VH-VL binders against o27280. Designs and how they scored, part 426

Target 1, 266 residues: o27280
Amino acid sequence: MDSMNVPEVLEIKRIVEESESVKTFIFSWDFRREVRPGQFVMVWDFRDEKPMSVSLIDPVRSEIGISIRRVGEFTDRVHGLSEGDLLGIRGPYGRGFELMGRDILLVGGGIGMAPLAALADEATARGMRVDALVAARTADELLFLDRLEAAGVNISTCTDDGSCGFKGFAHERLLTLEENHDMAAVCGPEPMMFQVMRILDERDVPAQLSLERYMKCAVGICGQCCLDDTGFRVCAEGPVFWSQELSRVREFGRYRRDPAGRRVPW
Short names: E, the ipSAE of ESMFold2; O, the ipSAE of OpenDDE; V2, 0.75 times the mean of E and O plus 0.25 times the DockQ between their complexes.

## First folded at step 18 (VH-VL)

Design id2 (framework fv_acasunlimab; at its last look DockQ between E and O 0.91; V2 from the best seeds 0.84)
Fold by ESMFold2, look of step 18:
Structure id2 (fold): chain C 266 residues (1-266), chain A 118 residues (1-118), chain B 108 residues (1-108)
Amino acid sequence: as target 1 above (266 residues)
Amino acid sequence: EVQLLEPGGGLVQPGGSLRLSCEASGFTFSKYWMSWVRQAPGKGLEWVSYISTGGRSTFYADSVRGRFTISRDSSKNTLFLQMSSLRAEDTAVYYCAKWYIGRAFDIWGQGTLVTVSS
Amino acid sequence: SYVLTQPPSVSVAPGQTARITCGGNKIGSESVHWYQQKPGQAPVLVVYYDSERPSGLPERFSGSNSGNTATLTISRVEAGDEADYYCQVYDESSDHFVFGGGTKLTVL
């Protein structure tokens, strides 16, 4: 097994409070282990291990940023940590986003903006035009807006409660936009991604979507991250999939699975 | 059956022009990026050009930029390559190809020979 | 301007394993695709995303990619596998597709 598959214990160099519920933990990183937007890492707090989004990839400063939303016991413990505390990190894993063409649409919901923020930095650095539709439940939960604006991204927002931008869901906002793009990248709640994918398919915009499923090994051996109809392993063949791949997956957007493998509604 | 057909090859003198077409069937043409790829006699594959869905963005290899123009017409399910200022080194079999997952090409036409010679 | 390097030819005995390499600077960070081209025919995709097999292709075709080398592996080689084989990437820095020079597989 190489160093990618064994957790490296790293010191938290800096913590950025992105919102009341989201923090970005920044670590020094040896970029001989290359990282692409859309890949993930497994974060180990010496008790449990969970997959987490990479939101910052900075080879110049030799830093990586991992954005974590507080949603349960593991993430509550990690949010309680301070600069100088230690976490184990293994990875990166999975298929990242692939850029092509001259312009890209990003559609992100909640913490799903994390990998898209990293992608936006790469796309703008390559000279692409970047439009982003940033969605959240409330204005206070819209992520990375200042960073995206500073990078020259054209931002549209929507919030469920209407506190910022369009009142409603990301796919409803997208329907009011008539611009076409060479490609799109989508990450967020799976029901949102399903609806957005359908609109993008109608507009003939090739899309890549990042999925989350229960993970154990992160290297494709255990089968715990498999999709029902295809046998695709989210940790190996994903987490980023083309819309063509997901159109064959009946579970996508309809249900999820708990750690025991039971179907549960979204 | 999914098919790409490239009529339009032939013999052309140096400095001449030729328009290639590629007719698609068996899939929804408008949903896919398309490429032209060529192969000189006895040589390997060389990418020539690609075009986005809807034709908004076009890209060319350095060897053909400024001389070739890629376009598409969704009403005819047809991809085009307008070649101008042809040179002997443009002699090749020209394939059209459909983009696939991962920026690969899954469906290729049979190819058409373009010969540039005095 | 990204360059992929393949050996011009590879010969193997029937029933043995052929390995066709594709060299490139940091190619392990690229998605590598492989095509088979038989004489007088168009290329056919045989491996994509380094190691994925298109529907209908024999399990004898497999691939790997790490460091500076991607490899197409054909196990239990048959006479029908005689063909030219090309590797391909998309170079995001130039927005160009790049093919290797091709490898002629001969089955003796």
Scores: ipSAE 0.702, ipTM 0.869, lowest interface PAE 1.7, mean pLDDT 89
Fold by OpenDDE, look of step 18:
Structure id2 (fold): chain C 266 residues (1-266), chain A 118 residues (1-118), chain B 108 residues (1-108)
Amino acid sequence: as target 1 above (266 residues)
Amino acid sequence: EVQLLEPGGGLVQPGGSLRLSCEASGFTFSKYWMSWVRQAPGKGLEWVSYISTGGRSTFYADSVRGRFTISRDSSKNTLFLQMSSLRAEDTAVYYCAKWYIGRAFDIWGQGTLVTVSS
Amino acid sequence: SYVLTQPPSVSVAPGQTARITCGGNKIGSESVHWYQQKPGQAPVLVVYYDSERPSGLPERFSGSNSGNTATLTISRVEAGDEADYYCQVYDESSDHFVFGGGTKLTVL
C-alpha cells in the first residue's frame, strides 16, 4: 500500500468555530504531499474513520483545514476534541476541482461550502473573479462568509427562512442572477446540486459538482461509494464530477446508498 | 454524426492574414469550450488557442498571442481563428477540437492546411 | 513553460505490450491525457484522466500516472496500433495546454 494510505497522526493545531454545528480543525501539513480543493481526507479518531473535505489549503503556513459538521457519534467525538489533541489523517484522495476560465461561480449549501472555500482561495490567488452563492437553512448556518469576503469573493446569500439574503433555495436565487460565468463549482445537498446543475446546463455554463457518499476504503476497492448504472466510484472518479458525467448517473439528485447499501431517497 | 469541419486553409504570404472556420454538428456546440491545435509538417501537436462556451474568455499560446484571435458564433455553430502577421513557422495543419472533460479533447476536425510562404 | 518529454519512438512485436512514457515535473499531480494519431488522420483521444478510456476504446489501452512519469500501455499490440501517440496536460500556471513531443509506435 502507498504511504498515503497509512494514517498520519497529527495534532490539532487550531480549531475554528464556523457555526454552532461546524468546526474547522487545522493541522500542520507537509505540502510535498499535494492537496487540491475538492479532494478529501479520511479522518480517524482511533475508533472510526470518515471522509472529510479539505476546506483550507495554506501552503504559506503549511496548514490544511478540515471542516466537520456535527451530525453523529463520530463527529460528536471529534467536536469534543481540543487543540493539541490527536487525529489520524490519511490522503488526500479523489478528484479535485479543476479551474477553467477567468471567472467562476461557486454554489454551496451548508457544509458543502467547505471544499468551495478552499477553491475560492485558489481561484482568487490566481486572479480569477469569484462569485459565490452561499446557501443555508438559516443565517447562523451560513459558512465562511467572512473568509470569502476577505478573499475578495463576491457573495450572494440565500436562506430557507429568509433570515439572510434571498429567501429561498440556491437554485431559486440562481434563477434571479442573470450573469453567466466561464465555470461553476457546486457542492451541497444533492437535491440542490441537481437543480443548480440543470440551470447551469440551460445556461451553457460548464459545471463541476462534488458528491457526498458513504465510503470506507477511499481507494476505489470496496465499492461502497459506487454510483448506480455508471460504476463511478465517488472516492476514485470523484468526489468532483463534471456535469456531463453526472448526467449519466441516474441516482444523482434522487437517492443515495446508506451504510447498509440500501437506497435512501433524498 | 458528431463532426467538426474546417474550411479556410490555404496559401498565404508572410505578413498576411487568414481566417479559419470550424463548423460543428451532431452536438450542442454552445455547451463546450473549443480549441485550436496545429501540427507543422512532420512535427508534433501544438496547442494554439482556447475559448470559453460563451466566448467571454480566450487563451492563447505564447507563439501566437497578439497575432491570432479565437472567436465563436453559437448561432452558426462555428468556431473561428483569425490569423494575422503570419510567419513561415505558422505553416501547419490546423485542427479544431472540442472540449470533453478534464481538459481533454474528444472530437477533432480533419484539419486544414495553412501554408505561409513567399 | 511546462515541458512533456516522450521517447521519439517505441518498437514492439505483435501481441506484445507497448509502453509509452511521458515525463514531466510532478506530472503525477496532473491529469494526463493521451491521443493516437495515424498517418494523415486527426488525433483520437485514447486515454483521459490518466487511466480512463473513452467509450469504444478497447481495454488493451490503459494508462497510469505517478511521480514524474505517465505511461500509456497498449497490451496485445496489433498492426493497427501503429501510430504516433501524444500525451497532454493543462498547465494552470500559464493556462496553456501542453502536448508531449509524440512517440512513434512501430509494430514489427
Scores: ipSAE 0.923, ipTM 0.952, lowest interface PAE 0.5, mean pLDDT 95
ESMFold2 (binder alone), look of step 18: mean pLDDT 93; pTM 0.954

Design id3 (framework fv_acasunlimab; at its last look DockQ between E and O 0.68; V2 from the best seeds 0.81)
Fold by OpenDDE, look of step 18:
Structure id3 (fold): chain C 266 residues (1-266), chain A 118 residues (1-118), chain B 108 residues (1-108)
Amino acid sequence: as target 1 above (266 residues)
Amino acid sequence: EVQLLEPGGGLVQPGGSLRLSCEASGFTFSKYWMSWVRQAPGKGLEWVSYISTGGRSTFYADSVRGRFTISRDSSKNTLFLQMSSLRAEDTAVYYCAKWYIGRAFDIWGQGTLVTVSS
Amino acid sequence: SYVLTQPPSVSVAPGQTARITCGGNKIGSESVHWYQQKPGQAPVLVVYYDSERPSGLPERFSGSNSGNTATLTISRVEAGDEADYYCQVYDESDDHYVFGGGTKLTVL
């Protein structure tokens, strides 16, 4: 078994309250094990294990951050933890984002902003111009705004209820933005990503999109995260896919499979 | 049929200029980054230049920076390479290449020979 | 600048397995692509993203990448596989595409 597949028991160094439902857990990290924005880790609370995106990569402080949204039993337990408590972390896994060009558009929805925040840091560090469209249901659910602003990111917000920024969905806001970019990175609810991808395609903007699927092994063996028709494994060939790849995936934006393998519509 | 055609090669004197073109067909040209890659006689592949879909961003190998200019015309489905201050070491077959995914190139032209000689 | 190192030549008998290596500092963390070039022809993509095969390529072609070495493996080599093979990466540090020096595969 590859050493990367053995969970390391790590102490939670810090916890950042991102929103009412989202916390970022910060860990010491040995960067001899490289990690890229868009990659994920398996988080183990010694009872269950879940894939989580890396939202912070700080080689200077030798830290990584994992942002977790409270959505179920596992995340409830994790959200109950305090600084100094322990979690098992293995990884990183999967294909991360690839930066191209001199300017990039980030489009994120909800917790989907987690990997994009890490990408924003990298892009800005490389001297790229970064525009970010941050979407959420309400203003209180908008993530990483201060962090992005501090990084020099040009932020546009949209909320379903209009409590902050543009009232409407991310793809609707995107339609109002005239400027094109060399590259786009997208992460959020799949219906959002689907619509955003279409718009970007029409604008001839290459796009990478990060998918979420049920994952068990994270190493491309169990097939639980396999996408229909293509055989793409989200944990191995993803979770970041090029739009060109996703155009081949029939289920994209339409349905996913639950832990039991059943089709669940979006 | 997906193809790239590269006219414009030929013989040029040192210090001279030459403009290469690459015409794309069989795919939506405007949706893809494009590159020039060259190969000196009997040598390996050397990347020359790269351009974004909209032409907003361009990148060059150190060996050609300041002398070569990559551009594109989406209305004509054509990629260009303006070469100036040509040197003997610029002698090569020049290929245009289409971006695929992951920064790979899936479609290549047949190449055009550029010979720089006095 | 990033440098990719390939053996200048590899020889293999028909039906055997050819392995062409591409060395680079921590190349395992990079995405490696492979191209086949036959005499007088343009390069052809044979492997991308370390181990993915383009449509139409036979399963005989495979790739791996770990540590400091990427490897193109051609099983059940045929006479038609005789060609030059190039590995390629993208160096994000300076926004340069980098090719290996190429390997001439001879089928004995």
Scores: ipSAE 0.911, ipTM 0.944, lowest interface PAE 0.5, mean pLDDT 95
Fold by ESMFold2, look of step 18:
Structure id3 (fold): chain C 266 residues (1-266), chain A 118 residues (1-118), chain B 108 residues (1-108)
Amino acid sequence: as target 1 above (266 residues)
Amino acid sequence: EVQLLEPGGGLVQPGGSLRLSCEASGFTFSKYWMSWVRQAPGKGLEWVSYISTGGRSTFYADSVRGRFTISRDSSKNTLFLQMSSLRAEDTAVYYCAKWYIGRAFDIWGQGTLVTVSS
Amino acid sequence: SYVLTQPPSVSVAPGQTARITCGGNKIGSESVHWYQQKPGQAPVLVVYYDSERPSGLPERFSGSNSGNTATLTISRVEAGDEADYYCQVYDESDDHYVFGGGTKLTVL
């Protein structure tokens, strides 16, 4: 399907406060522009434009939802908006998640649960068994638990501080979970995703991972470039990649790029 | 060398049974979904069945559901297809195929002929 | 039950460009893969994810997918390209792989 390169100005229909730092902005959406879990949109606040993952896809109500964590000036301005205010939306872009099999494991850290919540809805609608490992630093930062529970998802939690569920990192919790899944989908902080990917590979569970930094390679934004300006090769435009693609990337999980293109530790 | 080998097809009577095997080498068999795909003489490719990496989940084309059983043994790097209640229309070359990213198949066996006739 | 439609044959002169189509309802929303099969041989993957080329395949092989049609394009066709070509998708609605009926490419 062709991508849309021109922002459509849409009214914020509803705002859901997911946590102190995360809000979901819901818009009416014409599903002639098909949307798949794992795809992203560019959100324009009339000053800046940033990529955001879609967290709700509801063709029946003709709605999409975009979950945004407050982390800087752009997201602060968007969090200050009210229902009825306007945002520009361009997209969708990128490859979404692909489903196979009868069950799936979701592993999400922080805001990374956003695209996985959309995937959980699709997987449960298809009759798949869905297990989700939801990770955060604290209990108050665990996202979408009520929505996932209502969908029939089997939830495991972990928090860095132990305030809810397993105390520790997502990959440590994963080692205590059942090993037998047909596939997995992973989204969260890149160091977490690297560790989780390695465990899933050792368990022979095929995995797809969603990377924020590859959301910027949309049509008309950076031509055909990727964010890695050294030796890095991407066979396919993300943001969703199979783990086999990412295992060949030395940068993944080890460092990121600052705005000047310099390597910095995660 | 990465390869899939399907030793031994055969001639079988209608209503009979036959077990196909596919031996994998040169890659880590247990990491990949595996499929059987068949091709009747002079016809196109038809997917038959696939199985998950751990063997937990199996899927079948409507034409073979209830008659064929896919299985795998990771200790022997071997994929199996147990065929029962065979019909003339099951006559085909049977390939095993390895999953590839995007839900494609990158490695195929050489195929083995199964003939179902009186 | 999802059906992929391919023309039964395509003929092309050496050095010219062959285009092999794969029709399907909303196929532009699917990932399409292409296989080459020479007589007596197993299929070989030549394009995946609509347009990606496996390692070792010449740049002459390319693909596109939009709307209701995916297309395999072979530039500067050689006699060795004469084969049957199949498109393939995965139909998530019933968890089945689906192949097109195949197209015989004849090099004149």
Scores: ipSAE 0.785, ipTM 0.901, lowest interface PAE 1.2, mean pLDDT 88
ESMFold2 (binder alone), look of step 18: mean pLDDT 92; pTM 0.941

Design id4 (framework fv_acasunlimab; at its last read DockQ between E and O 0.77; V2 from the best seeds 0.85)
Fold by ESMFold2, fold request of step 19:
Structure id4 (fold): chain C 266 residues (1-266), chain A 118 residues (1-118), chain B 108 residues (1-108)
Amino acid sequence: as target 1 above (266 residues)
Amino acid sequence: EVQLLEPGGGLVQPGGSLRLSCEASGFTFSKYWMSWVRQAPGKGLEWVSYISTGGRSTFYADSVRGRFTISRDSSKNTLFLQMSSLRAEDTAVYYCAKWYIGRAFDIWGQGTLVTVSS
Amino acid sequence: SYVLTQPPSVSVAPGQTARITCGGNKIGSESVHWYQQKPGQAPVLVVYYDSYRPSGLPERFSGSNSGNTATLTISRVEAGDEADYYCQVYDESSDHYVFGGGTKLTVL
């Protein structure tokens, strides 16, 4: 427990440019600390610390990968780093995805494909059939397509502008896809996840969804990551929840809270 | 009232067959994975089989694979276990159980006794 | 072939704390669930996800899981807590549910 709460300073071993806005930072990792798809780490740039999803879990090479979208001051600084530079990593934290059955549907929007790419690797290694719906605003923002294809995943795409695959939103594309899966995993913008969850519930497909909330401690002490109504701490009881757990949460898909606790629309 | 009800059970000769049923009420049966779990007299719980929500995927314990078949009929809210080539060691109380978050079981039937004896 | 190991029995005086263990290789990486079974009755879920309590269960039921051992803890034990207790996981490597052998809790 003490080693989980203290950042380990790690050297960036390799950087993969996934898109103009997304890079994957690869580190050596001692897998005596197990990592599961859907868990997150806290990334420390020696000024600030932010939660990031693990996108690559490779025990054979003793590597993990963390995919980071450039969206603000912290991520701008991290994107400016080079191979050989240092970052602090603490974790992993949270509840990862759980697998059952013979097939799984993945639905990812934007950077939400990062934890799902890790899950796809695990699911295919178990011999599951994996279908993935990969969504973005434009074709250039679709993530991990080559990696998913190499893993044997059956890919469907959608883009808001129609530049690749179905023109429209992920939930609209989902309505045109095969209805029957043993389970699903969903990660992306929360409004998208709400619409996708509704469809999957009507199809009787059990779903797990990965949520984002503001975090400080990452171990459930400070309460900053709590969901309204239930008090679930995203860093401890999540970030992955079954859809049955989210049915009691009126906040989900309707609003978010800023770091000061104010309600803001999505 | 949320309920799982296993009618029947009974005495069967070795090598015989028996079909168990489990009727669900008080929840939306089609949304949940379902399992059979058995308990031999004076012994512990042993998972037997589970089936996916749509009935597309089935899994079996090694002790019963090839002899038992799990199925479901969502129009009747009913889970089934077709048991064949029965052996004395299959003598047990058979429970149906509903999937719960975390891959647990939250709702159990009352159980039905199957006795395999000459 | 994942195996869960429980002690066959545990005895505790009323009002004291009972601890029932469930051993397994790297069980701390699993989600562990616990069931209570009284004679002639179906099992009842008392703890899930290592430490979560189903609604309607008293606060004195709790759980923990780390390393190779998960533990069900029952504080302020009552005579009505006499039962068999089972731990359970889902083993993703075999796609099988696995139960421990059970522990008889005696309150004397």
Scores: ipSAE 0.830, ipTM 0.921, lowest interface PAE 0.9, mean pLDDT 89
Fold by OpenDDE, last read:
Order: C-alpha cells, then structure tokens, then sequence
Structure id4 (fold): chain C 266 residues (1-266), chain A 118 residues (1-118), chain B 108 residues (1-108)
C-alpha cells in the first residue's frame, strides 16, 4: 500500500486523439497492481496533480489508458505533451464497478464514457451483452464509438444538437428505450446521472454511478471529497456508488463543493 | 418490519421434487436481486442460486445446475425455488436472501428445512 | 473455483478482541462481507464492503481486507458474540457467490 502512494514516473507510450478536446494517454503498467474499471489514478505533471479515470485496461499488452479532457491549466499542459514524455502516476484508487448478470446498460456523457469504455471491455470479455447509450453535446464529442463497436457493444447515441443519433439528453433517449437490463452503469454530468438514476429506479434496474469531486489526497484522509451529510468520501467509498447509496446523498445532482469548500451549482 | 418468510420445506424421497417459496414484506421486492442459500446440518453456508430483478437472468451453483430452477413473481412479492431430482446431499436448511450493495445479503429468511431421505 | 479459507474456531475471553481471518487469492481486490450466525438462527450481515457496518451494529465490529487476507475484528467481545462467522465474496469469473467455511467464535 505504501508503494501505491508514491507516484511512479512513467513514459507516455502512445497518445490517442479521441476528439478535439480529449486525448488518451497510454502507459506501461505492472498488473501485479490490479486495476478495475471505475477506479482512478492520480496524474502528476510535476507541478500539479489531478484524479483521472482509467479508460483502458489491457493486461495482454500490459498497458493502461487515461483519457483526459482539456478543461484547464493542468490539462492544457498535459495535452501539450508528446509520446515519450513523462508523467507521474499513482494508484489506482477508489471503488470500481461491480459486474453481475448477463447484460448491462452503460449510460455515459462526455468524458464520463472513459471509465465506461473500460467497463465495456471487461463486460464483453466476460461474455456479457453490453448496450451503451453514449451522449455528448455534438457528434464530434461522442467518445469511443469505434472502440465500443469493435468490442461488440450495441450503441445508441444522443446529442444535444441532434448532429448524431437522438436529439436530446441521455435521460430523454433512455425513456424511448423499452428494454430492461440486469444492471446499469452510469457516468457523466451529475444532472444527467441524476435523471438517468431516477428512470432506472422506476424500472427496477440496479445501477452504479461514478461521481466526480474535487480530490487532494485520494486516500480518504483530507476529506475534501466528502459528500454532505453522509460523510462518504468519493475517493474511498467511491467514485462508483450504487444507486441505493446515492439516494442518501442530498447534494447528488444538485450541487458540489469547489476547492474552497463552497457550494456551487451544476 | 422487513421480512422474508419461507414455507414449504419438508421430507422428500431421493429423486423427488419440491418447490420452496419465499414471501417478502417491508421492502420493494421488485428492486432487488434475490438468492437462495442453503446450509446442510452441521455444515457451512452454500450459495444455491440468484435471480435478477426482472427475472430475466438466473444463476446456479454447479451442484444444483440442471436440477433447480429459481423464479420470482413480483405481483406476489414471492421468490421460488423448484427443486427436482433431489439427492441426499441436498438436505439442508434453505434460506431466502435479499441482495444488498456490494453484492452482500442484508435480509435473510428464517430458513426452511428440506430433508431428502429414503 | 474460488475458495475462501477460514479457521474452524477462534476462542477469546470476554472484553478481549477477536480476529477472524478469511483467506483467498487476491482477496484484497474483492469486496468481502461477513455474517454472524447464532445457533438455530439465520445469518445476519455484520460487515459489508470489507469494513462497513450495517445500521444497528455496534462499533465493536470492524473489518479490513488486504493482500490475501480479510479480517473481521470484534473488540470488547461479549458472551452474546459467540456464534459462527462466515466471510463471503462474489466470484465474477464463475458468477458464483462464495462463502468461507465458517469460524466458530467461542467466548471463554
């Protein structure tokens, strides 16, 4: 465990351009350190450190992938890196997705598809039927479609502007889908996840949802990622939660806390 | 107030059949996967079967596959276990168990004894 | 098949701490749950997700899981804690729930 908390300096083996704003960075990985879809790592660029979901798990090639969306100073710097450059990686941390049943529905929005793509690979490898609802603002922001298709995933798309698939939000598209699944995994903007969870609950579909919060330590010590009232630490009790757990979290889908600890709306 | 009630146990001859039922109350039955777990006299717990919320997917222990069938009726809040080709080694107390987060079981019935003997 | 190994018995004096182990290959990467079963009664969930307590359980019950061993710890043991304890995981490789063999805790 002690070694897990020390960043390992790793060379970027490959960079995959997923979209205009998203890149996947691939690293060699020692799989003696097990990693599961839904878990995250802390990425260190020697100036700052940020939590990132694992989007690719390849035990055959001994590689992992981390998909990063360009959204700020840290990610701007990372996006400026090239193959052969170095990053510090520590982890993995948190609770990953749990698989049960024979079929699973994945509902992802934007960069939220990152952990779900990894989950899709695992589920399909196990012989599960995987359906994925992939949502984005525009067609150009839809992530991992080719990868999912290659894995045998049945894909439904929706975009805010209607440029691809269903015009509207993920929960609206979900309402048009009548088929139920043994379970669901959800990751994306919290307003989306909140609505999706409600629909799945009404349909009696057990669901797991991955949350995003501001993190510092990633090991459940600093408390900055604590959810109000429950005391759940996203880095320790999450980031993957069962819907039954999130039903206890009042802030879910409503607000989050910024780095200063202030409540900010979504 | 939350309860699982398991009637239907009894004595049956080898090769015989028996149907167990488990009636749920105090929670929304349709929202949870359900399982059967058995315990032979003086032995440990052994998982038997589980079923998805909609009943579309069923899973069985190797020891009972092909002989036991798990099913559910949401309208009656009832879980079933149809047992056929019963063997002496199937003698056990059979528990109905409710799924909980992390794939645990938070609610158990009191169990019903099934005795397979000639 | 995935196998969970528990000691058949553990003895502890009242007021002392009992530790019950559950061994499994890379069990630290699995979610381990613990059940208490008293004679003639159904099992009761006492620890889930390695270290969390269901509502109503005393703080004396705790759990940990790392490497190849999960541990149920019962502090300040009382006579009423005498029971059989079972660890449990879900094996995704076989789609089977797996229980340990159980440990009889005797309060001396």
Amino acid sequence: as target 1 above (266 residues)
Amino acid sequence: EVQLLEPGGGLVQPGGSLRLSCEASGFTFSKYWMSWVRQAPGKGLEWVSYISTGGRSTFYADSVRGRFTISRDSSKNTLFLQMSSLRAEDTAVYYCAKWYIGRAFDIWGQGTLVTVSS
Amino acid sequence: SYVLTQPPSVSVAPGQTARITCGGNKIGSESVHWYQQKPGQAPVLVVYYDSYRPSGLPERFSGSNSGNTATLTISRVEAGDEADYYCQVYDESSDHYVFGGGTKLTVL
Scores: ipSAE 0.934, ipTM 0.959, lowest interface PAE 0.5, mean pLDDT 96
ESMFold2, look of step 18: ipSAE 0.812; ipTM 0.913
ESMFold2 (binder alone), look of step 18: mean pLDDT 92; pTM 0.945
OpenDDE, look of step 18: ipSAE 0.902; ipTM 0.942
ESMFold2, fold request of step 19: ipSAE 0.827, 0.821; ipTM 0.919, 0.916
ESMFold2 (binder alone), fold request of step 19: mean pLDDT 92, 92, 93; pTM 0.946, 0.947, 0.951
OpenDDE, fold request of step 19: ipSAE 0.934, 0.934, 0.932; ipTM 0.959, 0.960, 0.958
ESMFold2, fold request of step 24: ipSAE 0.830, 0.810, 0.825; ipTM 0.921, 0.913, 0.920
ESMFold2 (binder alone), fold request of step 24: mean pLDDT 92, 93, 92; pTM 0.945, 0.950, 0.945
OpenDDE, fold request of step 24: ipSAE 0.933, 0.934, 0.934; ipTM 0.959, 0.960, 0.960
ESMFold2, last read: ipSAE 0.820, 0.805, 0.808; ipTM 0.917, 0.908, 0.912
ESMFold2 (binder alone), last read: mean pLDDT 93, 92, 92; pTM 0.951, 0.945, 0.946
OpenDDE, last read: ipSAE 0.934, 0.934; ipTM 0.959, 0.960

